# VHH binders against Flagellar brake protein YcgR (ycgR), part 5

Target 1, 263 residues: Flagellar brake protein YcgR (ycgR), of Thauera aminoaromatica (c4kar8)
Amino acid sequence: MAELSTPSPASPAPLDGGRGDELEKFTLRGARQILQLLQDLITHRGLITAHTGGGHSFMTAVLKVDEERGRVVLDPSPDPQANRRALAAPRLTCVTQLDGIRIQFPLVGLGEGQDKGRPALFAPLPAEMLRLQRREFYRLQVPLAHELSCLLKAEDLARKPVEVSARVIDIGAGGVAVVVPTGAAEFVIGGTLPACRLALPDGEPIELDLEVRNLNRQTQRNGTEQLRVGLRFAALPRAADTRIQRYIFKTERALNAKARGGL

## First folded at step 1 (VHH)

Design cb17 (from cb1 with G99P L100F Y101S S102Y T103D W104T P106I D108Q; framework vhh_8fcz_2)
Fold by ESMFold2-Fast, scan of step 1:
Structure cb17 (fold): chain B 263 residues (1-263), chain A 120 residues (1-120)
Amino acid sequence: as target 1 above (263 residues)
Amino acid sequence: QVQLVESGGGLVQPGGSLRLSCAASGFTFSDYDMNWVRQPPGKGLEWVSGISYDSGSTTYADSVEGRFTIIRDNDKKMVYLQMTSLKTEDTAVYYCARPFSYDTGIYQYEGQGTQVTVSS
């Protein structure tokens, strides 16, 4: 029903505040920036996983940037079938890492030939490259079993103080995302919620100030709405930062061990 | 270890329909929200739709709301995107993604994507 009849809010706030802007900030579109990043991959001998479709991938590397012809030169796979799949693919999705930075870019129009008498793959320079600083922006999706919560100090629709216990759905070094019922409190992008309390395992709640960065309405199965709120840590004490980082690292390791052990 | 495998793309005429599928492995699927993101030719990544870990809530980009439906099956570790009333502007490679963070627009997609081409 809700999908067939999309409600039009009378005065919508920007509900994708940080979402689109954060992704765009990590996207390199300038020709010089793209050339520099590709050159960094050459300099550091960055190993690239190229995804060709159908669950297939192969390992490659950027051998050279040919600025005159506007193309990149890639190391072909020692597996001839991988090279045939790559040449037949409408697009390659190339993924690599440099010192904790995840780099991803598309290549379209792959061809083959020779570079200095050796087999090589060629593609036009990508129009864009995605560069993600995993360490800075990594967010752990909080396991349901942890029942992580944040007590928000906000205002209701009548501007009266209200305390809302919100479920934490993700957490990172810079903030948390929480879920609140629609109408539980009023949130304004850029507004500050002082003296909120984040409940982590193994210790007393962390008292901290949170800045509202984004709001996103979600439609539930029963047709009711809930609000997802992105919250930035305005000023995080070093002890609190250490506890949050320990929680993230410990939980990620436990999840990785569980998945590796059996799935 | 985390693996996402997309399928179901193809060539379709304007007004047509396609259903995309994503098979997930290497993580506890039922603990994570899932998203579809796309990259049109010559453009950046664009978020399309999201579904909560329990299927209790869904969200859509304004450009696709009313036309696309996101569904998941936690027992099969699958997420789907049902696309109807397709437009030429929907031409893109579609990726299944876990977010690094909901509020930053950063996504972790390990898949090759699936190409959707809407053309007459």
Scores: ipSAE 0.000, ipTM 0.274, lowest interface PAE 11.8, mean pLDDT 77

Design cb2 (from cb1 with R98K G99S L100Y Y101P S102F W104S P106E D108Q Y109L; framework vhh_8fcz_2)
Fold by ESMFold2-Fast, scan of step 1:
Structure cb2 (fold): chain B 263 residues (1-263), chain A 120 residues (1-120)
Amino acid sequence: as target 1 above (263 residues)
Amino acid sequence: QVQLVESGGGLVQPGGSLRLSCAASGFTFSDYDMNWVRQPPGKGLEWVSGISYDSGSTTYADSVEGRFTIIRDNDKKMVYLQMTSLKTEDTAVYYCAKSYPFTSGEYQLEGQGTQVTVSS
């Protein structure tokens, strides 16, 4: 039952469509470029996380590109419910990586059938594909020793206001991922959490609005369930953006030095 | 030229154990997180387990938590999957896949996989 996104390593979250103007320079729209990139994904066996909305995703791969029929053939999920959700979805958002380059593309008009006698999903070729270098999509995994936290203003199951101090597990230019105990608050994808407070090591907490972008349930070693919540920064002030980027840069350098010098 | 070579699969009875191996070459192994992904007969790909570049973190799919253990040896450029209490539902081709650390879990398969069959 792959009803929610897969546990970590963290499931890829689609990039925010509100960044469309800035992302245009990284978007491929040429038919030949799109065909070549899809073929590269086949050749290099790129695994794709396909997001169907509502926090749901499944793992797939491009099995082939049918240029004559203008279609991609995808590997279906082992979970029949995931496949039914995908077929009912207005679009899939597909996220993958090739040699440190993040690739993201929409698929619309998903159908089902068979390929070489096996179940398969079919979709028209995407009209666009996003291709980003590591720096544009990079999410720093926050060291536990840094004790980064974000005070969330959310609602419980009865729609009563609650405040939850959540541990920040990753951070990027566009947002954070946090972990909360299952049941601590109700989160809805697309919902706004107002006046949250992000604590960074140097200086006062940053007050900002966060938008819920994805949800992922995970089970820890002790059997305790936790919820990972992906949160987008809404209207991030320039000074806050600078502080976040400085933190990411310094921490990444320290982690890379540790990794390369340790062995 | 990235290469990942999976091995150690075979036929095993329910409740049995197997250890899968993955030999890596053509990249700086210690710079990447490693994952195991499986494909059951006639079904799609399913992520199974992951281990960070420094062995400091391991994660597992709910279906295998408590039964499987992922281990890596950066000196030997190897990643292993120790499987115990095997079930018929674990029957699949198993692949190892690298992912870049400090990003979301994007994966890339390189090898042919190793077949695990759990049957009486």
Scores: ipSAE 0.005, ipTM 0.426, lowest interface PAE 10.3, mean pLDDT 80

Design cb3 (from cb1 with R98T G99R L100Y Y101S S102L T103G G105T Y109V; framework vhh_8fcz_2)
Fold by OpenDDE, second read of step 3:
Structure cb3 (fold): chain B 263 residues (1-263), chain A 120 residues (1-120)
Amino acid sequence: as target 1 above (263 residues)
Amino acid sequence: QVQLVESGGGLVQPGGSLRLSCAASGFTFSDYDMNWVRQPPGKGLEWVSGISYDSGSTTYADSVEGRFTIIRDNDKKMVYLQMTSLKTEDTAVYYCATRYSLGWTPYDVEGQGTQVTVSS
């Protein structure tokens, strides 16, 4: 009876975090810094995408940092299956953004329990947190009112060409994240989607090639499954880059002004 | 300390031209996009123009497109805004602005501003 060695879940492809040496400057390892950053996430109610492997993820948040016990408390998924995956995973990869900066940190040793009578997930404090400050990693959370969309040219499960209108949820100089209905198309990490169309509020859609960099299946609180697709701009014309940068900056300034009570 | 210092504002007649300058210090200028924003009287801040740090790509608000030109000099750590065909609605305090990361926190920084008044 040959023990079919279950193929070790493919380590999530190293996020294009540049060469290992470049990531060190963005890696926090100090206990105080880590605690502060986690506290900042709590304060700002930062939503975290927790990756459990196999392309699965769920939305969570840091609820509490327990310094005495050296643990972080996370909000469990409303999906019991997601929680089971999380608990079974040897490593949880948490991804979030704070002030447009991408934050990534691993959690290991996940357990379930209760915090103040509410279900919670617990993990030891992360040993390191990656904070990517480079421009290419900055992503603007797109205001819902802007209704940014991207027409994706993809294939269905039968490899038939399909066009999928996807909502853009974040945008940066390097790419976009979009949400598509589950089953709308088949996406392959590393695959190229040619001649897609990004619709910005100003002017005609931008035609561009997109590379699939990340896939996350998410269950919303309402039980609806969505696929979040991270897309890199594979070939961005200069004019398109200019328009995207303009949009990002304009939007950020408007948001900041509003936040300051100036609009 | 990150510092932006604007200059070149003044009083000009409609149809006139002005050149604004911004001197940057206290950060690696070449690593940051630079922008001009303005605050018209009684209004909030509005974005005017931007120039990328990497490609030098320029962007403009629709209201100033074709009339304003943003230029940067990385060696001198300067950003300029050439304004032409000025209109009364261009009257504002103009600020040089960038997003700068100090430590672990990004900050939007801007100078003291320079007054531009377009009046007949």
Scores: ipSAE 0.005, ipTM 0.264, lowest interface PAE 10.0, mean pLDDT 84
Fold by ESMFold2-Fast, scan of step 1:
Structure cb3 (fold): chain B 263 residues (1-263), chain A 120 residues (1-120)
Amino acid sequence: as target 1 above (263 residues)
Amino acid sequence: QVQLVESGGGLVQPGGSLRLSCAASGFTFSDYDMNWVRQPPGKGLEWVSGISYDSGSTTYADSVEGRFTIIRDNDKKMVYLQMTSLKTEDTAVYYCATRYSLGWTPYDVEGQGTQVTVSS
């Protein structure tokens, strides 16, 4: 029995560095919310990639929700081996998109049978579903003409406070990427830059705390190096979130309109 | 929203060549590693190749090593897969994917892919 109970890598590895805590706020656990989301997947005929572990997956769809028996009915793979792997897996990790929203959920206790005379896979209703809205993962590349900037409060190599005006390269609901002049400041991944000022159109700069998430050195065509800094918004106020979201969607619409009309 | 648009697939004879293209938008392309993954008929997704953000490193699955070449153009926000010596086993829908949106899956497959059919 120990041999049959030995875990296979049937699920993707957990996210490192506290990312699981970040995902908690996007996790649905209400029975009614879960049922509604599954019904939305049925209505929109959403294709689901079901990961069985070990790099294996298959394409499926939710055919129906059996509320009486507390289970979901899935379309089996046309590949019998994929179905055998799924049935043997301790857990399926299901991933799909619905109108630009990323949806992920686990299924455990997968079985097979018939639904209305057709082969089907069955699993208990998931206890949780991850729902990441477009705004949570969308990154707008900032047009150069917008001259968007962020005044960073950082330290130089001698740990002396400095203010650096950095050009914003991209922006999303969770943060910005900026370009920093060479030698202007020192950045440490995980470090916090307090009271920085993000200059958006249509108002005064937004004061916010930024966490350094990544650093990337880029070589320009003239051989000059630049530093790209990925910065996460810490404790973003609702008013600031609204302004950032409005800027993103307004700019996205304008760029899409230009792409359709500009030859 | 990450948008990835794959193109360049088609029908080709065994031993033939194709070049796949992926046009990226909605993110800072030059900050992310890019990958090609494929889904053969009736099978799951399998990783094919990867290229670092700066083109400094490339990696390939054993099944395609020496036959496929991954290239990127950061100015054009494009990633390419040059395929040579194609085999019937290479028949699949090909997707380009990033690694930045890792959640419960290692790949963020956003497009509808491009179909490659290797047949006589």
Scores: ipSAE 0.000, ipTM 0.120, lowest interface PAE 15.2, mean pLDDT 76

Design cb4 (from cb1 with R98K L100T S102Y T103V W104S G105P P106W Y107G; framework vhh_8fcz_2)
Fold by OpenDDE, second read of step 3:
Structure cb4 (fold): chain B 263 residues (1-263), chain A 120 residues (1-120)
Amino acid sequence: as target 1 above (263 residues)
Amino acid sequence: QVQLVESGGGLVQPGGSLRLSCAASGFTFSDYDMNWVRQPPGKGLEWVSGISYDSGSTTYADSVEGRFTIIRDNDKKMVYLQMTSLKTEDTAVYYCAKGTYYVSPWGDYEGQGTQVTVSS
C-alpha cells in the first residue's frame, strides 16, 4: 500500500505588488479570516475583476463558499472565451474592493461545473488574501535624488515677505512635508501660504496655495536645527493633482522595482 | 512604549451621536498618521477613517462617509472620531491605530478599544 504522499501544496506565489515584506502584514492567511472575508464579499455582492493573464480579465463574483469541500464558487463569465482563459490559466488573480479597501487574492486549480444546476467556476479556497486600505493617505518618502523642492511664500518675524526654498521630504495627495532652515520664516499653524511653487521632476513647477498644518523642530546629528513643516494643498487644480498622483505612482513603482533587485 | 487609549464608547440609539477619543503616548505623535478601525461582532477588523500627520487630510470608509469626522490635536496628542447618524451596523469595538494603516486582521492597534453599541 504505497502511501501516496499528498504533494505539499506549493506555497502560493507572492501577490504581485509592493515590497514583499511590507505586504505580509496585510496578508490574511488564517482560514477563518479568509472565509469571513469571502463571506463578506458574498454579502455585499462585490464584483470581482478576475485576471487570467496576458492582459485579459473578466468580471465575476463569489457565489458561495463551500467549507466542507474547501472551495469557492465563482460566477462564470458570459463570454465563453473568458472562461476558457480562466480555466487554462495557472493562476487567477482576483481583485475587488470592499468598503474602500482593495482586496486581492489568487485562485489556483480552477475548474468548471454546476452549482444547483447553474454553470459555475470552482477553485480551492485561497491560501492568502491581501487587504489594502485606500492610499488616499499614502505619503511617499521622496528620494533624495529627486530633489523635490517647494518655494514657499512666507513672512519673517517682522512680517516682511520672504521666499524660502524648502526640500520636500514626503508627498501625498493631500499635501507635502518640507524641511526649512530654522529662522528662515515664521509659520503659523492654520496659516495660508499663497502662490507657492512645487517643483516636480516632470515639468514646470506647480503653483498652489498651501496651508500650514504641522510644525516640528528637529535637531540634526550635526547639531543644526531644522524645521519640518507639514503643508496641505489648499487649492489644487485638477491638472496638478493628476501630476502629483502620477509622480507618486511612478516613484513608488520604481522604488519597489529597485527593492526587488530589478534595477 | 506606544500606548493608545480609546474612550467615549457606549450605548446609543439609531440616529444618535457619539464622540470617541484616543489618547496617544510613547511616540512622536505629530510624525504619524492616525486611524480609527473597528471590529464588528463576529467580523474582521475594518478601517473606518484616517487623518494625516502633516496635511490634516482626512479619508473615510464608504460606510461612514458623511456621518463620521476624524480630528486630531497634536498638542494634546489626541485623535477624535465624531460619529453622527449612527446605525446598528456601526456596532463594534473601535480602536485607534498609529501610522499608515492597511487593514491587518492582526491589527497595528495597541489599545483595548472602546465598545460602541447602536441599538433601539
Scores: ipSAE 0.000, ipTM 0.232, lowest interface PAE 12.7, mean pLDDT 82
Fold by ESMFold2-Fast, scan of step 1:
Formats: structure tokens, C-alpha cells, sequence
Structure cb4 (fold): chain B 263 residues (1-263), chain A 120 residues (1-120)
């Protein structure tokens, strides 16, 4: 079904592979366009997930754009190890969302220092930024108050069956992203988790077969690691598809109405 | 090591007042801007207010401007949200957040928050 089912701010996977040519039409290379988009991210106070490679990422934000020096200023991670990984990486892949549109851009030549007496990360302005408007790339961030969960039927390292109740952090037409404690179960990209149960508001849990598409380790502020698992709906019954789409639409409308009033 | 602990919520009647507190530890507090965000029952996260690292700048969501005041004490590593003229629409779990950004409604939020219920 949808090959790009897991890209989202909550559980982003950088877009790679044979998609480069297809993504060209969504790629911004004009200096003015890039500056405007970065300024929009600042204005909307958007959170950015910065991927440093090896499945590692941290949360950041654009603090300002220094046009005179041709650089962007980023909020450092509270985790010193994440900052060390970022500084050692040949590039960061930054993923965020603006008004439901996925935005992705590389940063090369990251440095550290101070901005107005505050710790900061610095990088040259990106040469390109990707802005994706296609429906298949959109993922709804699940409001924490909805307490959506998915009961995963998985296996441990010894292939013993285990059940893990995972919090759903995003949902789209093609799948969900969930958070599990590190070590709760063994996940293998391409592996199938049969008969999992997705709990949505207003109704019985939906039984689903899920395929593991993406694994991402994220370090929390307290240094604790979480495993974020991207899961594709392997076979989605029509009734389940209708319920999921209805939930997404209803929640988007509520969030959009509130965001216009609150931000 | 980095930790934010919210407190001060409770049940209050419309028109009432509450002061929320956020105790920070594990980082150089005076180097970072701080924010309050909230999540009403059945809704997504909403940014409420922000204060710069030096208290020189404060910003408020339109829905709370004139009623809420954000304050910080760098020596005590505390952020406060003074709430007055509370409305039923202010009912939410309130969280504090480090940095010059608001938390996206992405569902992976750290910290327990503090519950504010405004009910008659």
C-alpha cells in the first residue's frame, strides 16, 4: 500500500531510495524561497526532528536565520550525547511539518557556540528544502488527550510471544507510528505483527495486521531512550479504513480550528 | 538529567485564579526561553505563552492575552503562569517546555503536566 506511510514529525523517516527524481518537483532551491520557508518555521514555532544517522535523532527548532552570515541557528538538544552525534555527523536531515505539509532539508557543517549568551548550534543555510503536499505523505499527530493505543502482538529475541501496549503518536492512511520502551519486543524491518488491536475513540478496537517499516531511537530530555516504530497496515478492511479516515478528518478539523484561534 | 516538573493545578470556579509552577533542573536554565502549552480534554496541544531567557520578552496566545502572565525566576530555576479570570475553556493539562518553540500536537510529550479544571 502506501510506501511512505511513516514520515511524520513524531516518527519521521527521511525520504530516500528511488524517490529522488519524483521529489524534484517538490524541492525548493531559490534562496528567497528557502529563507521564507525557514522564517515560516520560526513564526509557527515548529518542532524539527534532526536525524544524525544510525537511527539516531533529536528534537530542535530554528531559532533564527542570519542572512548576513548565511547561516541558521538551531536549539541544541538537552542530551549532550545527541549534540556530540550531531556535531560528528557529516550532515543532519531535518524533518518537520507546517500546516500538514512535510518539510525536509539537509544541514551540513554543523558547529556549536553561543547566540546572545545562549547555547546554540549553527549551520550554513541549506541549498535545498523539500516541501511535500501529497496526501500519502500526511500523518496526523495524535493528540495526547486521545490516549490512542495499539496492542502489538510481537516476539522477544527468543521468539517467545509477547503483547506490548504501545502509544500511538501519529496515524495516516497507510499506517501508524507507535512508541515502545526499548527492549519491550524485537522488531525487524519487513516483519509482520498479526492481529494487533488499534483502539480508536468511539468503538471497539480494530484488529489489524501490521508490517514494521521504520525503527527510530529518540533520546528524551532525561536521557531515557524510546523506540519509535513505524507500522504499515498490511491488509486494511473497508470498515476499519472508514473509521480511521473519519478519525483523521474529525481530529484535523478540530486541531485546525483550535490552531487558528490559539496560535 | 534534564527535568521539568509542573505543579499548582486544581479545581477552580469561573472567574477564579491559579498560579502554575514549573521547576527546572539538569540544564543551564538562564540560557533558554521557556513556554507553557496546554491540552484540553479531547483536543490537541495549544501553545499558551512564552518568555525569553532574560525576561525581556513575553508572548501570549490571543485566547489568554490580558488574563495570563508568564514570569520566570532564574535564580530559583522556576517558570510561573499566573492565570486570572479563568474560563471553562481554560480546562486542560498544562505543560512547560524548554526552548523558543511551542510543542507540536504530535503526541510524544514528556512530563506529567498539571491539571486545571474550571467548572461551575
Amino acid sequence: as target 1 above (263 residues)
Amino acid sequence: QVQLVESGGGLVQPGGSLRLSCAASGFTFSDYDMNWVRQPPGKGLEWVSGISYDSGSTTYADSVEGRFTIIRDNDKKMVYLQMTSLKTEDTAVYYCAKGTYYVSPWGDYEGQGTQVTVSS
Scores: ipSAE 0.000, ipTM 0.118, lowest interface PAE 16.9, mean pLDDT 76

Design cb5 (framework vhh_8fcz_2)
Fold by ESMFold2-Fast, scan of step 1:
Parts: C-alpha cells; sequence; structure tokens
Structure cb5 (fold): chain B 263 residues (1-263), chain A 119 residues (1-119)
C-alpha cells in the first residue's frame, strides 16, 4: 500500500500542526468556534492524547473552559512523571477525535493548581485548532428506529439473480454496512452489485452501484447467523452525496441532542 | 458489561518477538476501531497502533512502524499485535482500547498484559 501523509482519524499521532497550505483550510481561528469545539469535547467526554515531546504522551480530557480567564482546565495524568514532563514542555500537542473528526491543537504555558479542591492542569485557550474531517473514514451508526434499508441486487448460491432487503447499520460518505441473513445471497469481495436502491427517510430511494469491500459473520445469542457486508459507493452522483450527507448531519444532531439531555 | 482481556505478554530478549491478543465482549466489536496503547514504567500512556472497524486502515507510531503489525478478526472478536525486533524501550504494560465516532479512548477497560524486554 501507498505511504500516507495523513493518519486515520483514530490515530493519536500528531499531524504537521497547521503548517502548510493544505492544513490551513481545516484550521479554526475564530474564538467562538474554538470555544464551541472545546465545549463539544467536554459534552462528549472526548479523551485527548497530549504529546509532550521526546516520544512522551499522556491521556487527558478537558474538564472545563474558563471563558472569563481565557483558560482550559485539563485532567492531570495519574503518573506524576508525565505531569512533570508536561509542565516542563514548551508546547503540548493535543490530539483527539470527535464523531470521526480529527481534532488537534497546541497548548502553551501549562500550569498546575486545583479545581474544586482537586489537582488540575491549566493552559491558555488555544489560538487555533485543526479540525480535519476524513469523510471516507466517518461512519454514522444508524439508529434502529430509522429502519434504514438497502435493496441489494445480488446472486444466490446457484448464481441466480436475487433481491435482498438489507438493514443498514452504518453509513458514511464512502459507503454503507448492511446486515443480511446467512444464505440469503452470495457475496464476493471486489464484486459489484449494480442498481441497488438505498432508502433514506426523505425522498425517493437512491439508485447506486455498490462494491463489496468486506464480509463479517456474526452468530447471535439465539444461534441465528448474520452476515455483515461492507459496501463502497461506486461513482456516487452529487445529488445522492448531498442527500446522504444531509441525513448523516441531521441524525448526528438529533443523537447529540439526546445525549446532552441525558447528561 | 464491556470487557477487554489482553494476553500474550512476557519476558523476551532484545530482537525477539511476541504476539499480543485482546478478546472483546459486551459491545458490538465490528462497530469500533481498535487500538493498542502502552504504559512504560514510570511514564504515561503512549499510543502504539490502530486498526479501523473493517481492517481497511492501519496506523502505527513512528517508534514501532516496520516492527509491529496490528490485525483483527471480527468473527472471533479479537485484535492482535504482532511484535518483532523488540527493543528494551518497548517494555511496558500493553492495553487494547476501543474508539468510535461518539467515544474516545478507553484504555483501562482491560487489565493489560506486561511486556518486558531485557537480557
Amino acid sequence: as target 1 above (263 residues)
Amino acid sequence: QVQLVESGGGLVQPGGSLRLSCAASGFTFSDYDMNWVRQPPGKGLEWVSGISYDSGSTTYADSVEGRFTIIRDNDKKMVYLQMTSLKTEDTAVYYCARTSLYEGFHPYEGQGTQVTVSS
């Protein structure tokens, strides 16, 4: 495989840190945007890998944003040596992800103290935050209540054409994952399923060609076998891309609202 | 309840090899990216490697690239770390950790497995 210059959203390894023209378009510098993003990390309990240099890092989280004093409050490491390294570092590089979006930001001028009588680390608000959305890696877990389905044009064991209505369990800009009862159809990695129909809540079903990317068999507690099929969108039309992104955004907002209400 | 069980650690000499295993239960394994993180003696957590939910993408820390390989088996709900050319600086407790679009790292859901590289 080709050497990648940008790691996956799940990787806590630091990127260039906002240097170079290609990262500039993903860099947030508005105070309101920075405050909102930090607040989102608090709301979603986002774990942060804080790099102190020399190959050293520790796991932290944003506990609070103090807008009046222009500070973030961070959870200290349970390892005193990690905290000592962090306090001695000229810069802390923080890497996290929120809903499949890679977030990276520098902290300078780290100090220690107490918050509500407990040890805490403090730093001035960052002047910039990198928000890199790798669309091809982002997957929305589809709520069961949405009953999202995809009508697959496949073949049975005898190579006869068959239509299978499959439940969509996740969806992203690059494809969907579906669940099919074992034996309903035969799937071959790299095979193409033409003229499949993806049913989204708003509007007519979207007609798409799908490529089989992966297969995973699951045995349920009741002994029933299910096949999970990962499918890539082949030549996704712009109108279809727009509708899929709209569904993802709308569903994400609704799920975040429910999580916020529960917390 | 979510459970991750790491195994396969031990004492090995420099240049040796070990294969770590992580058995997952209590969640939908194929919905999560999986990671290996480690904690060397007296240091904080260090991310080592990650693999996407579908095995389509793998990433490695610079310190282990070319020496370690991460793989997963969704049918068995397992993630593995194949370690070769081990160095004394690889000495650490190794943890597997899940990540998803709504959840960050959870490195202490398992007990970890101790790797000691010494002659």
Scores: ipSAE 0.000, ipTM 0.152, lowest interface PAE 15.0, mean pLDDT 78

Design cb6 (framework vhh_8fcz_2)
Fold by ESMFold2-Fast, scan of step 1:
Structure cb6 (fold): chain B 263 residues (1-263), chain A 121 residues (1-121)
Amino acid sequence: as target 1 above (263 residues)
Amino acid sequence: QVQLVESGGGLVQPGGSLRLSCAASGFTFSDYDMNWVRQPPGKGLEWVSGISYDSGSTTYADSVEGRFTIIRDNDKKMVYLQMTSLKTEDTAVYYCAKPYTWSSGLEYDIEGQGTQVTVSS
């Protein structure tokens, strides 16, 4: 059984399968369109979050599209347990974004092997891919150089108050996704974290209340397990909203300029 | 909660006309520029037209200029897109949208299901 995660403002979690009819207009089924989109993901070297069910996911990337054999080649996790979960899963749900467009696709029949002497995961080409460009699904991947952090007010395993400085990995109009070490604090979906502080590069930290929307255990490239927490802005003052949106816009413009041969 | 409800789409022959409507609620409509954006089958969002909060300024994508007219009614909290001389290339789901701020133009609040416009013989 796979645990289904609902979409939240900051989460890369899979969209609810019950929304299939509403999302039909955003679904690509043409072989040419699917090949082109997968090639765009390779060109942009985008990281993909692959959900294996049970709240587990790992970071991967499309390394190659083998059109002759009708397969995609994926970068395996450095964590053998994550790869075992992926191979045992009936389906991977892959989530990424490209130019503000949420991209989600299933992979079925995952296998392992080698590509040009390197370990690889293989799967048949997906029969469909979702391309959804809606504001609530847009997430800016935060550049590591920006060192965005959010000081969370949570509880530890003994239900005592604890403050955790969490790295912000993505940010959108409705919330942030942060990563914390496994065991640093207890999080409950639907719980409120009051008076947290979001640090943006310019100006004072923004004080805000955050609602826990989703939890995903994630294996890093170095094999370390961390907890990804999706957090919704429960009440956002207009000045804070404007500042967050300007950060997103400015960062996207800078990244686009860099991709076109800027700095 | 921001809500935008689009209507007025349908099947029309090339050269035909349609009027799209958008009903807005949950925000101070008269404080925001409003836009129409569209998503053709298998493609990303394409900006179509914009109108300032006071109707003093309108802008159009090159592909629709001279054929489409954007209008708003602040008392009714409505924005409209009058479409004439429709082409097969205008086939898309149409959404009304407000920017995060009236000045940005790059980020849009698309809350509705949109309205489907199909131009074919």
Scores: ipSAE 0.000, ipTM 0.096, lowest interface PAE 19.1, mean pLDDT 77
Fold by OpenDDE, second read of step 3:
Structure cb6 (fold): chain B 263 residues (1-263), chain A 121 residues (1-121)
Amino acid sequence: as target 1 above (263 residues)
Amino acid sequence: QVQLVESGGGLVQPGGSLRLSCAASGFTFSDYDMNWVRQPPGKGLEWVSGISYDSGSTTYADSVEGRFTIIRDNDKKMVYLQMTSLKTEDTAVYYCAKPYTWSSGLEYDIEGQGTQVTVSS
């Protein structure tokens, strides 16, 4: 009668990513906090990249938190092979973002089953969740009601100077993303747009130089093409930086208050 | 100042292979995810591959999955893209980039001039 030594539950490997001490302040271990964060992911329909190891991953979402059974329910991949890899993996590393904050958490003990007659993946609740808010990665989605705009000084295809009023869709400490009509101007990645004007709700427009960092063409549902332009602040005066940070902070607070049922 | 210097591009026939390199400096390399993005002629910037700063987890665009491999060396501050089974549609300027955001894959900090990859028979 060979005593099947129950493999000791492998202690979840510390989230690899920094000196343990620096990440501790960003690590949630409280059961209530973890449950709340998972619920927030459900509410926001946050897509999660689940890494199974070996360079493989699939897209999933948290469908449900089963507090009674202490488990999380995940949306399976449409690829059966991805699901098999997930089930065979000793650890699933989940990565997502909520409100511009990177979230990372491990899942172990993945199983397959059904939820309400639909295929689902099940795992015990994570023991820890990492929330990383780095200034470099944070972008506030600008509420449409704020009507932030940026006057871009650019060139057209003929290299004629043109001014384009662009809607700001997101803003961070390092730059803005804007939307412009296709063909309004020619943008070159790495190019500088001098003496642009960023309009914030709290006062006069900020004059600043912008560097083009990203270009993404998008087709709207109505068939209209728009160009999303990622712009870096090339030179930002300290006073302007303070105004931008204040705007971001104020807006985040307002959005959070609204989300909590506050007027 | 952040510097990203891409190299390794060139002219190759369909089915061929190339290895791109990116040398990073001017920032804490080990604290940032690294990505390869590309700009095909007359098209916008598109994401190709990413590698995490912590776990080394890798992700790929559907168009390059199984053909491309991204790797990083934190000690050397290098990122590589091994490209195999190259297609004409892979023709683009390739950039090494750090993301502005992880979730969208739409915003990247592109500091380099890129490296031209041309796949032509």
Scores: ipSAE 0.000, ipTM 0.218, lowest interface PAE 13.6, mean pLDDT 83

